# Ledger of designs, part 45: VHH binders against UPF0284 protein YN1551_0030

Target 1, 347 residues: UPF0284 protein YN1551_0030, of Saccharolobus islandicus (c3nj62)
Amino acid sequence: MIKEYYGAETFILNKDFAYILVIGTTDVSLIPGLTIAGATPELTHFTPAADAEYVLLGKCKSINTIPVSPTGIPTPALLTRASLSFINPLKIVVNAGSRILPKIPYIDLQGEPGKDIRKQALSMEKVNNIMENSIKLGEELSNEYELIMIGESIPAGTTTAMATLLALGYDAMDKVSSASPDNPKELKRKVVEEALRNLPTDSLQRLAKVSDPVLLGVAGTSLGFKGKILLAGGTQMTAAAAIINEFDKNKLKDITIGTTKWIVEDKFADMLSLAKQVGVKVLASMLDLSISAYEGIRAYEKGYVKEGVGAGGSAIMALVRGVSNNTLVRKIDELYSELVGSNNLHI
Below, E stands for the ipSAE of ESMFold2; O stands for the ipSAE of OpenDDE; V2 stands for 0.75 times the mean of E and O plus 0.25 times the DockQ between their complexes.

## First folded at step 20 (VHH; framework vhh_7z1x_3)

Design e5 (from d3 with L108M; at its last look DockQ between E and O 0.48; V2 from the best seeds 0.00; counts 0 for: pae E 2.3 > 2)
Fold by ESMFold2, look of step 20:
Structure e5 (fold): chain B 347 residues (1-347), chain A 122 residues (1-122)
Amino acid sequence: as target 1 above (347 residues)
Amino acid sequence: QVQLVETGGGLVQPGGSLRLSCTASGYTFDDYAMNWVRQAPGKGLEWLSGITYSGGSTYYVDSVKGRFTISRDNAKNTLYLQMNSLQPDDTAVYFCARETYWRDTGKMFDHWGQGTQVTVSS
């Protein structure tokens, strides 16, 4: 039910832990697509607050329902809440720089929402705030825990993750030859190529230019924490691991990425190659959602939604504690049933 | 490479019907949920209807429920919108839109057609 890569081991995870959810937004999510119009860019900014509220409360306060597609495919926060319901860890929301603040208690890193990485993502003042406050948080958690799991919620976070990895010197560009020379391949690639022009030589200054507040918050919390860390995410967590490695090469021995099978099997990405380059261990949840009663949940098996909010890591934590695939899916279906009859996200 | 092409728009009198089609190419059509969105003159975008990748579930905004029917034919890579009982306030450009993972892209829809004009007038 759990696949191990690069020497990752599951028995290190059978300890009490705190779940740390780092949230933020960037203006990268507002960059116009290839088509003539986007539907609701502003709703995207509510997602981190809504995810955090849902994970903690089982309902949202910032929007009328959980983040869900027009056709009923829910945020991975639903998967995370289902998995964590069998463990009931302490859950801590950390605001690294979200435009919409969740209506629940959170720790504030005194950061800011990321700006357009083609110009400058974050001021150095705010980068320093995020790093200093997240390192302090990690140090404080060390007093109570030998293990933490860190998840993320940030729209368009894979774009800033690619920019971060490239800015740190990793082979992360998704390059494919095209028979159509006028096709820039992907908007994500074009934005990142522009962002990488004329980078500063200092690594923290490079991160201020092209990274995002959530990656910095995840990295700083990890740098401060003295125990074992499960980074719960996919490609974005390889970027977080790269930042950690930049500032403490010995730290990665205590870090494992916990992700989903849909991330490791994604043919349009190469998460395992990135993890190998960075030198970070990986665990993948093999959770099988095909037995769900709901098409919106089974859609995950198509790879429509691959990861977020710690879904893979949370499933791994439940699985190592003996929770079966059937039991996880039954809980997921119970939570999803509250969405029966939903027709749209617009009021 | 991804292309969405809407057809079937035109001029109709109030109470009339139109059937819109959206032909998809350049991707695996039945791996994606599909949606219809419209834009009336001088107004913002309005989501109308969505259909799951299999066609097993359909969704509608209240203002069109009972009048519009979304469907898809995955063998023909085509999305449809049957529009009945049309009224002047249905006048708009109608777009076919492919649903995406909004966490990765920052958008609910990553590809749009160029739109087809529907005009309802006496």
Scores: ipSAE 0.438, ipTM 0.795, lowest interface PAE 2.3, mean pLDDT 86
Fold by OpenDDE, look of step 20:
Structure e5 (fold): chain B 347 residues (1-347), chain A 122 residues (1-122)
Amino acid sequence: as target 1 above (347 residues)
Amino acid sequence: QVQLVETGGGLVQPGGSLRLSCTASGYTFDDYAMNWVRQAPGKGLEWLSGITYSGGSTYYVDSVKGRFTISRDNAKNTLYLQMNSLQPDDTAVYFCARETYWRDTGKMFDHWGQGTQVTVSS
């Protein structure tokens, strides 16, 4: 139920681990926004907080309900919570830069929300804070754990990921994934092309200009951590791996990306090619949601969402521990049914 | 190239009925959830109804529940909105919209039709 790429191995994942969720926002999520009554692009700024709250509490505090599309497609946090329920690891929320702070315990990297990358995403001061503090966090985690899994929650993170990869010299144009079946490549391309104008020569300054706080937080945490790391995500985590490689050329040997089949099978993206360019190993969970009782869940098989909040990595962690696909889907359906019962959709 | 074309709008008396259609092309229709949105004069966009990719589930805003029915024919690449018991405040331009996951794009919908005018008046 797990596919291995570029020499990835699953045996290293059968250890106690901590789940680290790095959250933040980028104003890039505001760019394409077309609003309806009661909904504005600014709602995306609540997503990271809501995801974090749901993973820890099973409910949201910052908004009335977890993010669900008008036709019932839920946040990937649902998948994450379902998978992790079989393991119950230590879960730590790390705020790299969120406009909306979660109403739960969290570690603050003293960063800031990312701004429009067409201008300047982050100040150098805040970039330094994120990197310094996340590295320290990684070091501290090493005192207790030999393995950590890092997830992310940041809307529009695929766009900043693409910009980041390109800024670091990788061939990433039109190759990143999307939460929709039809990847909005043209929009991303335009934004990224403008962002990449007049790039500074210094790598850190490039990142400050076109990246986001979450990518930096993930990278810093990874750089500080001495053990094995599962980066739970798709092209965003590939970008994080690229950042890591920029600072430590020998670090990727201890890093594996854990993602979903929807990412690696996405015909509108090329995550595996990007991973190969970066030089990072990849594991893909072959979780089959087609057997779910709910269409909102089965929509994942149609190309919706694909990743987020460490969903793929979490599934991998459960699967390597003997949890079957059917068991996972039953748990997902169970958690989903609780949402439906509340009759609240976040629109 | 994704295209959505609404038809069926017009002038109707209060209490009357209309059936809107939206024909999709340029993509796999049954991979996407579809929605109806309207914009009344001087007002913002209002979501009305959504239907899953298979048509197995439907959703409605409270103001149209019991009056409007969303459906789809995937073999014909067509979305429908049956509107009954129409009222003057239902006067608006009606749009069909293809659904996307808003967390990634900042949008709830990534493609829209040109809209069709519905006018309810005596």
Scores: ipSAE 0.466, ipTM 0.792, lowest interface PAE 1.2, mean pLDDT 91
ESMFold2 (binder alone), look of step 20: mean pLDDT 87; pTM 0.881

Design e6 (from d3 with L108F; at its last look DockQ between E and O 0.74; V2 from the best seeds 0.00; counts 0 for: pae O 2.2 > 2)
Fold by OpenDDE, look of step 20:
Structure e6 (fold): chain B 347 residues (1-347), chain A 122 residues (1-122)
Amino acid sequence: as target 1 above (347 residues)
Amino acid sequence: QVQLVETGGGLVQPGGSLRLSCTASGYTFDDYAMNWVRQAPGKGLEWLSGITYSGGSTYYVDSVKGRFTISRDNAKNTLYLQMNSLQPDDTAVYFCARETYWRDTGKFFDHWGQGTQVTVSS
């Protein structure tokens, strides 16, 4: 139920671990699009907070309900929560830079929300804060854990990931995933092309220009952590791995990306190629949601959402511990039914 | 190039019926959920109905439940909206829209048709 790429191994994952969710926002998510009544791009500001709250509490506080599409497609946080429910690890929310703060305990890296990468995403001061504090966090986690799993929640993070990878010299144009079956490639391309104009020579300055607070937080935490790391995500975590590699060329030996089959099988992206370029190992959960009782869940098999909030990594953690696909889907369905049963389907 | 083209709009008397069609091209139609949205004069956009990629599930706003029926023919790349018991308040431009996921893209719909006018008047 788990595919291994580039020498990845699962045996190291059968240890106690902490789940670290790094959250933040980027104003790239505010780039104009078409929404339905009552919904605006600004609602994406609530997504990281809502995801974090749901993972920890099973409910949202910053919004009235967990976000779902009009046809009932839920956030990947639902998958994460379902998977982690079988393990119940320590869960830590880390705020790298969110415009909306979660109404739960969290660690603050003293960063800032990312701005439009077509201009300047982050100030150098805040980049330094994020890196310094996240590195320290990683070091502290090393005192207690030999393994951590890091997830992320940041809308439009695939766009900033692509920009980041390109800024670091990787061939990443049109190769990143998205939360829809068909990537908005044209829009991403335009944004990223503009962002990549007049890049500074210094790597950190490049990151300040075109990256986002979450990628930096993930990278810093990883750099500071002395044990094994599962980066739970797709192309975003690949970008994080690229950042890590930029600062420590020997660090990736302790890092594996844990993702979903939907990411690795995405015909509109090429995550595995990117991972290979970066030199990071990959594990993919082969979770089959086609047996779900709900169309909104089965939609994942059509390429909706694909990843987020550590969904793939969480599934891997459950699967390696003996949880069956059927058991996991049953739990997902259970949690989903609680959402629809409470009339929590909000647009 | 993704294209959505609505047809079937027109003038109808109160209590009458219309059937709207939306023909999709330029992408794999059955990979995406589809929706109907309308905009009345001087008002904002209003979501009406959605249908999953397979057509297995349908969703409606309360104001149209029992009157409107969304369906799709994936073999024909066509989305439908059967509108019965039309009321003057249903007067609007009706759009079909392809669904995406707002968490990542910041929007629910990434492609729209040009719209078709529906006028309900005695």
Scores: ipSAE 0.121, ipTM 0.603, lowest interface PAE 2.2, mean pLDDT 90
Fold by ESMFold2, look of step 20:
Structure e6 (fold): chain B 347 residues (1-347), chain A 122 residues (1-122)
Amino acid sequence: as target 1 above (347 residues)
Amino acid sequence: QVQLVETGGGLVQPGGSLRLSCTASGYTFDDYAMNWVRQAPGKGLEWLSGITYSGGSTYYVDSVKGRFTISRDNAKNTLYLQMNSLQPDDTAVYFCARETYWRDTGKFFDHWGQGTQVTVSS
């Protein structure tokens, strides 16, 4: 149920852990092609806060429902909550720079929402705040945990991930994933090519120009943490690992990316090539959603969504503890059915 | 290249019916959820209905529920909207739209047809 790449091992995951969800927004998510029927631009801005609220509370407070498509394809936060229900780890929400703050307790890294990377994503002041405060968080977590799992929620984060990897010298053009079954590669390439004009020489300055607050928060927390880390995500976590490698070349030995089969098997991206270039180990959840009673859930098997909010990593954590595929899917369906019954599922 | 073409619009009397079709090409149709959206004169876009990739689940805005029926024929790469009990307020250009997931671009739909005009008038 778990596929291992580049020497990744599952037995390191049997420890108690804290789940760290790093949230933020970037104005890259607002770059046009705008026709939005029946949806508001607010859903993109509210998604990180809503994901965090759902994982912690089982409902959202920032919006009337969960982040969900018109045909009932839910946020991956639903998968994460289902998987974590069998483990009940400490859950910590970390605000790296979100336009909309979640209505739950969170740790604030004193960052800012990412701006348009074609100009300048973050000020150096805010980059320094994110890095310093996230490193401190990682150091503090080391007092209580030998293992942490770090997830992310940031719309358009695959575009900033591609920019980040390219800015750090990796062959990443057209290799990042998409939440669509296809992949809007032309749009992503155009945005990133513009962003890469006139890069600063200094690594932190490059990241300030083209990265996002969540990648920095994930990287800084990892740099500060003394134990084993499961980076729960897809191609965005290869970018986080690249940042980590830039600042501590020995840290990657303690890091594994935990993702989904839909990321690893995505024919329109190349997550494994990115992970190999960075030198980071990968585990993939082979969770099979085809047996779900709900087409909104089965749509993941068609390539919708693929990853986010730690869905792959959380499934891996449940699977290594003996939770079966059938049990996970039954829980996913239970959570989904509760939303149908409460009008929280449909826009 | 993804292409969506709506047909079946026209002039109809109040209380009448029309069936819209949307023919898809350039992609694997049954991998995608599909939707209908309309734009009334001088108004913004209004989402009406959606259908899952297999056709097994359908969704409607409250104002058309019970009057409109979305369906799809995956063997013919075609999306349908059966519209019954039409009223003057249903006058609009009707578009079919391919569903994406908003995390990349902030949009629910990444491709649209050119639209077909529906006019309900006596």
Scores: ipSAE 0.577, ipTM 0.860, lowest interface PAE 2.1, mean pLDDT 90
ESMFold2 (binder alone), look of step 20: mean pLDDT 87; pTM 0.873

Design e7 (from d3 with S57K; at its last look DockQ between E and O 0.65; V2 from the best seeds 0.61)
Fold by ESMFold2, look of step 20:
Structure e7 (fold): chain B 347 residues (1-347), chain A 122 residues (1-122)
Amino acid sequence: as target 1 above (347 residues)
Amino acid sequence: QVQLVETGGGLVQPGGSLRLSCTASGYTFDDYAMNWVRQAPGKGLEWLSGITYSGGKTYYVDSVKGRFTISRDNAKNTLYLQMNSLQPDDTAVYFCARETYWRDTGKLFDHWGQGTQVTVSS
């Protein structure tokens, strides 16, 4: 049910833990909107707030509907909520720089939404705020926990992840996940190549230019935390691990990425190559959704929705505690049934 | 390499019917959910209808529910929109669109056809 890469170990995951969800937005994700049941432009900026609200409450407050595709494929936050329902860990929402603030309690890192990385993603002031406050958070969590799991929600975060990895010297061009292996992959490459022009020599200044607030928040929390860390996410978490390695090479021994099979098996990316280059261990959930009663859930097996909001890591945490694949899918189907019973046509 | 080509538009009187087709190539058609979107003169884009990859479930905006029917034939790589009881307000360019994961791409749809004109006039 769990595949291990590069010396990853599951026995460290049977401990009490806090789930830390870091949210933010970047202008890389701005899209002219479509009228979908009266929806307005820039709806992707609502996604991190909506994901956080759903994980905590089982409903959204920032939008009238749920994060769901026009054809009923739900946000991976549904998978996360299902998995965590068997554990009920402390859940902490961390705002690294979201344009839309969630209507639930959160810790604020005093960052800002990322700007277009082709110019300058973040001011140095805000980068320093994010790093200082996230390191303090990690240090404080060390008083109560030997293990934390950190997830992320940031639309278009794979573009900033590629830029971050390249800016730190890793062979990352075209190796991050993409839902569109064709023409959009070339556009992502062009955005990143422009962002990498005239990079500063200082590592933190490079990150300010091309990274995003969520990667910095994840990295800083990890740098401050003294125990074991499960970075719950996809290829973006290899970028977070790269940042961590840049500032504390010995930290990665305590870090494992927990992801989904759809990330590891993606033929149009190479998450395992990135993890090997960075020197970070990987666990992958082999959760099989083909047995779901709902096409919207089974669609995950097609692989175009791969990861987010800690879906893979949360599934791993449930699996190591003895929750079976069948039990997880039954819970996922239960939550999905409640969600689609609202007749939502909106993300 | 992905191509979507809409056909079947034209001029029709109020109350009439048209069937739009969208032929897909350059990708595995039945791995993707598909959608219809229209743009009326002087207006923005309006999502109309979506269909899951297998065709097992369909979705509609309220204004076309009961009048329009989305369907797909995965063996022919073709998406359809049957439009009945057409009214002048349905006059628009109609596009087929391939659904994508917006959190990764920043878009709801990553590929579009060129569109086909539907004009409802007496």
Scores: ipSAE 0.557, ipTM 0.848, lowest interface PAE 1.9, mean pLDDT 87
Fold by OpenDDE, look of step 20:
Order: C-alpha cells, then structure tokens, then sequence
Structure e7 (fold): chain B 347 residues (1-347), chain A 122 residues (1-122)
C-alpha cells in the first residue's frame, strides 16, 4: 500500500516519532477571486489555526466548524487525525507565521505572516528568527526522538513552493500540485513570474522575497534535527527539501517525503520529477478512499485537496504499522460523520 | 477551454416557476461539484445550492430550501435548478459555478457562466 521512489525505504516501521505541524499564512491566498456572501478570501487565514485545533482537539475553536467545501469536501486534517488516531504520537503545533493564532498550545518561531510574493514575502529579520528558532527546535527534538514527521498547513502554499523552487534554480514552472482537479496554472504562473523579477543573488534573500514562513520553518526544523525525517506533503515539502539542500548538501540522505497517490498520480503536476531534481526520496501512500460511504471523502479520488496537514505521511505511518486501508477508511468515515451531524459544514 | 452556459432565465410572476440549465464543456463534468450562485441588484454574490460530482448529495441555503431543487445529468454535461414559488426577492442574475477547493487560491469556484437574468414581478 506504499510505493517507493528513488531508493526510499519504509524505515519508519515501528519507531516512535513526533508529529510536528508547522502552520502559517501567506497573502498569496488573498489574490483576487470572486467571493460569495459569507465567504471571503480572508477565511483562508483561519485555515491553519482550524487545522491545528482539529488535529489536536477533534474540534475547531477559531471557527465554528472544520473547513469544508460547499459540497462537503473536508480539510485533509480529517485524514491526518484519522491516521494518527491509531498511533497517538506526540503532536506539536509550530507557528511560523499565522495571521490567526490557534487557540491551543503551540511553539512560536517568532516569525510573521507571509506577504504577497510579488512584493516582499518576509523581512530578513523575521526570516532569521524563523530559521534560528526552528533549527534550535530541531536540535531539541533530537534529544528525545530519532524520527519526526513534519506536516504543514498554509493555503496557497503550492504557489509559494513553486516560486521557491524556481528561485533556487530548479525547473518547477507549472509542475506543482493543486487542491483542485484542474490545476489553476495560469494564475500561479503570472504570480510567480512577477515574484521572480529582480531576484537578489543571496539565497536567503531570495527566500525572503518569494517564500513563506512555513517552508522556512519546515526547513529549519529539519536542519536542526539529527535523526530521520519524514516530510509529510507533496510539492510543498519538495520545496522545503530544496531549501534544506541549499543550506546542507548532505542532509537529504536523512529525509524522505511522504505523500499521497493523488499527488504522484496528478497529471497536472510533476512532483516526482521535482523530487528527482532536488534529490529527495519519496514514499506514496496508496490510500483508497473510493470505498468511503461519503461522497465528500470520495471526492479526493477525483483530485480534490490531494494533500495537507501531513495526510499522506500520516497514512504511511499507519499503513506500515499494519493498519489496513479498510480500517483507515472506516475511521475517516467515523470522524466525518461526527462533522456532518453538526449541520454546520459551510465555511 | 472550460465553458459554462446558463439558460432558462426570464420574467415570471410571483408564485411562478422557472427551470435553469447550465451546460458545461471543455472538461470532465462528473469530476467536479457544481453550484448555483446569484447576485441581486445592489447586493453581493449569494450561494444558493451545491451538488456533488455524482449528484448523490445536494446542499441548499436556508432561504431557498423547499423551493429550489438542484440536479445534474452527467451524461448531458448539464446542471439544473428548478425554482418554484418564486418571490420578488429572488430577482437576480443566476450563475452556475464549478467548485474548487479554496485552500489553493482562496476561491470557492474556479469557473463561472455568463449568468442568466431572473425577474420576478407582477
């Protein structure tokens, strides 16, 4: 139920691990689209906090309900919580830069919310804070764990990931994934092309200009951590791997990306090619949601969402420990049923 | 290219009925959830109803529950909105919209039709 790429191994079988969720926001998520009554782009600023709260508590505090599409497609946090329920690892929320802070315990990297990458995403001061503090966090985690899994929650993170990869010299144009069946490539391309104008020569300054706080937080934590790392995500974590490789050319040997089949099979993206360019190994969970009782869950098989909040990595962690696909889907359905019962599915 | 074309709008008396259609092309229709949204004069966009990609589940805003029915025919690439018991407050331009996951770009919908005018008046 797990596919291996580029020499990846299921080294994570029964080792204890900590789940680290890095959260933040980027104003790229505010870039123009038509809004409806009760739903504005600003709602995306609540998503990271809501995701974090749900993973830890099974409910949201910052918003009235878990983020769900108008037709019932839930956040990948649902999948993450379901998978992790079989393991119950230490879960740590790390705030790299969120406009809305979660109403749960979290570690603060003393960063800031990312701004529009067409201008300047982050100040150098805050970039340094994120990197220094995340590295320290990674070091501290090394005192207790030999393995960590890092997830992310940041809307529009695929756009900043693409910008980051390109800024670091990789061929990433039109190759990053999307939460939609049809990837909005044109919009991303335009934003990224403008963002890449007049790039500085210094790598860190480039990142300050076009990246986001979460990618930096993930990268810093990884750089500081001495053990094995599963980066739970798709093209965003590929971008994080690229950042890591920029600072330490030998670090990727201890890093594997854990993602979903929907990412690796996405015909509108090329995550595996990007991973190969970066030089990072990949594991893909072959979780089959087609057997779910709920259409909102089965929508994942149609190309919706695909990744987020460490969903793919979490599934991998469960699967390697002997949890079957059917068992996972039953748990997902169970958690989903609890949400729909509240009659409050719309954001 | 993705195209959505609404039809069926018009003038109707209070208490009357209309059936809107939205014909989709340029993509795999049954991969996407579809929605109806309207915009009344001087007001913002209002979500009305959504239907899953297979048509197996439907959703409604409270103001149209019991009066409006959303459906789809995937073999014909067509979305429908049956509107009964129409009121003057239902006067608006009605749009069909293809649903996207908002975490990617902050948008709930990535494609819209041109809209069809519905006017409810005596």
Amino acid sequence: as target 1 above (347 residues)
Amino acid sequence: QVQLVETGGGLVQPGGSLRLSCTASGYTFDDYAMNWVRQAPGKGLEWLSGITYSGGKTYYVDSVKGRFTISRDNAKNTLYLQMNSLQPDDTAVYFCARETYWRDTGKLFDHWGQGTQVTVSS
Scores: ipSAE 0.630, ipTM 0.857, lowest interface PAE 0.9, mean pLDDT 92
ESMFold2 (binder alone), look of step 20: mean pLDDT 88; pTM 0.889

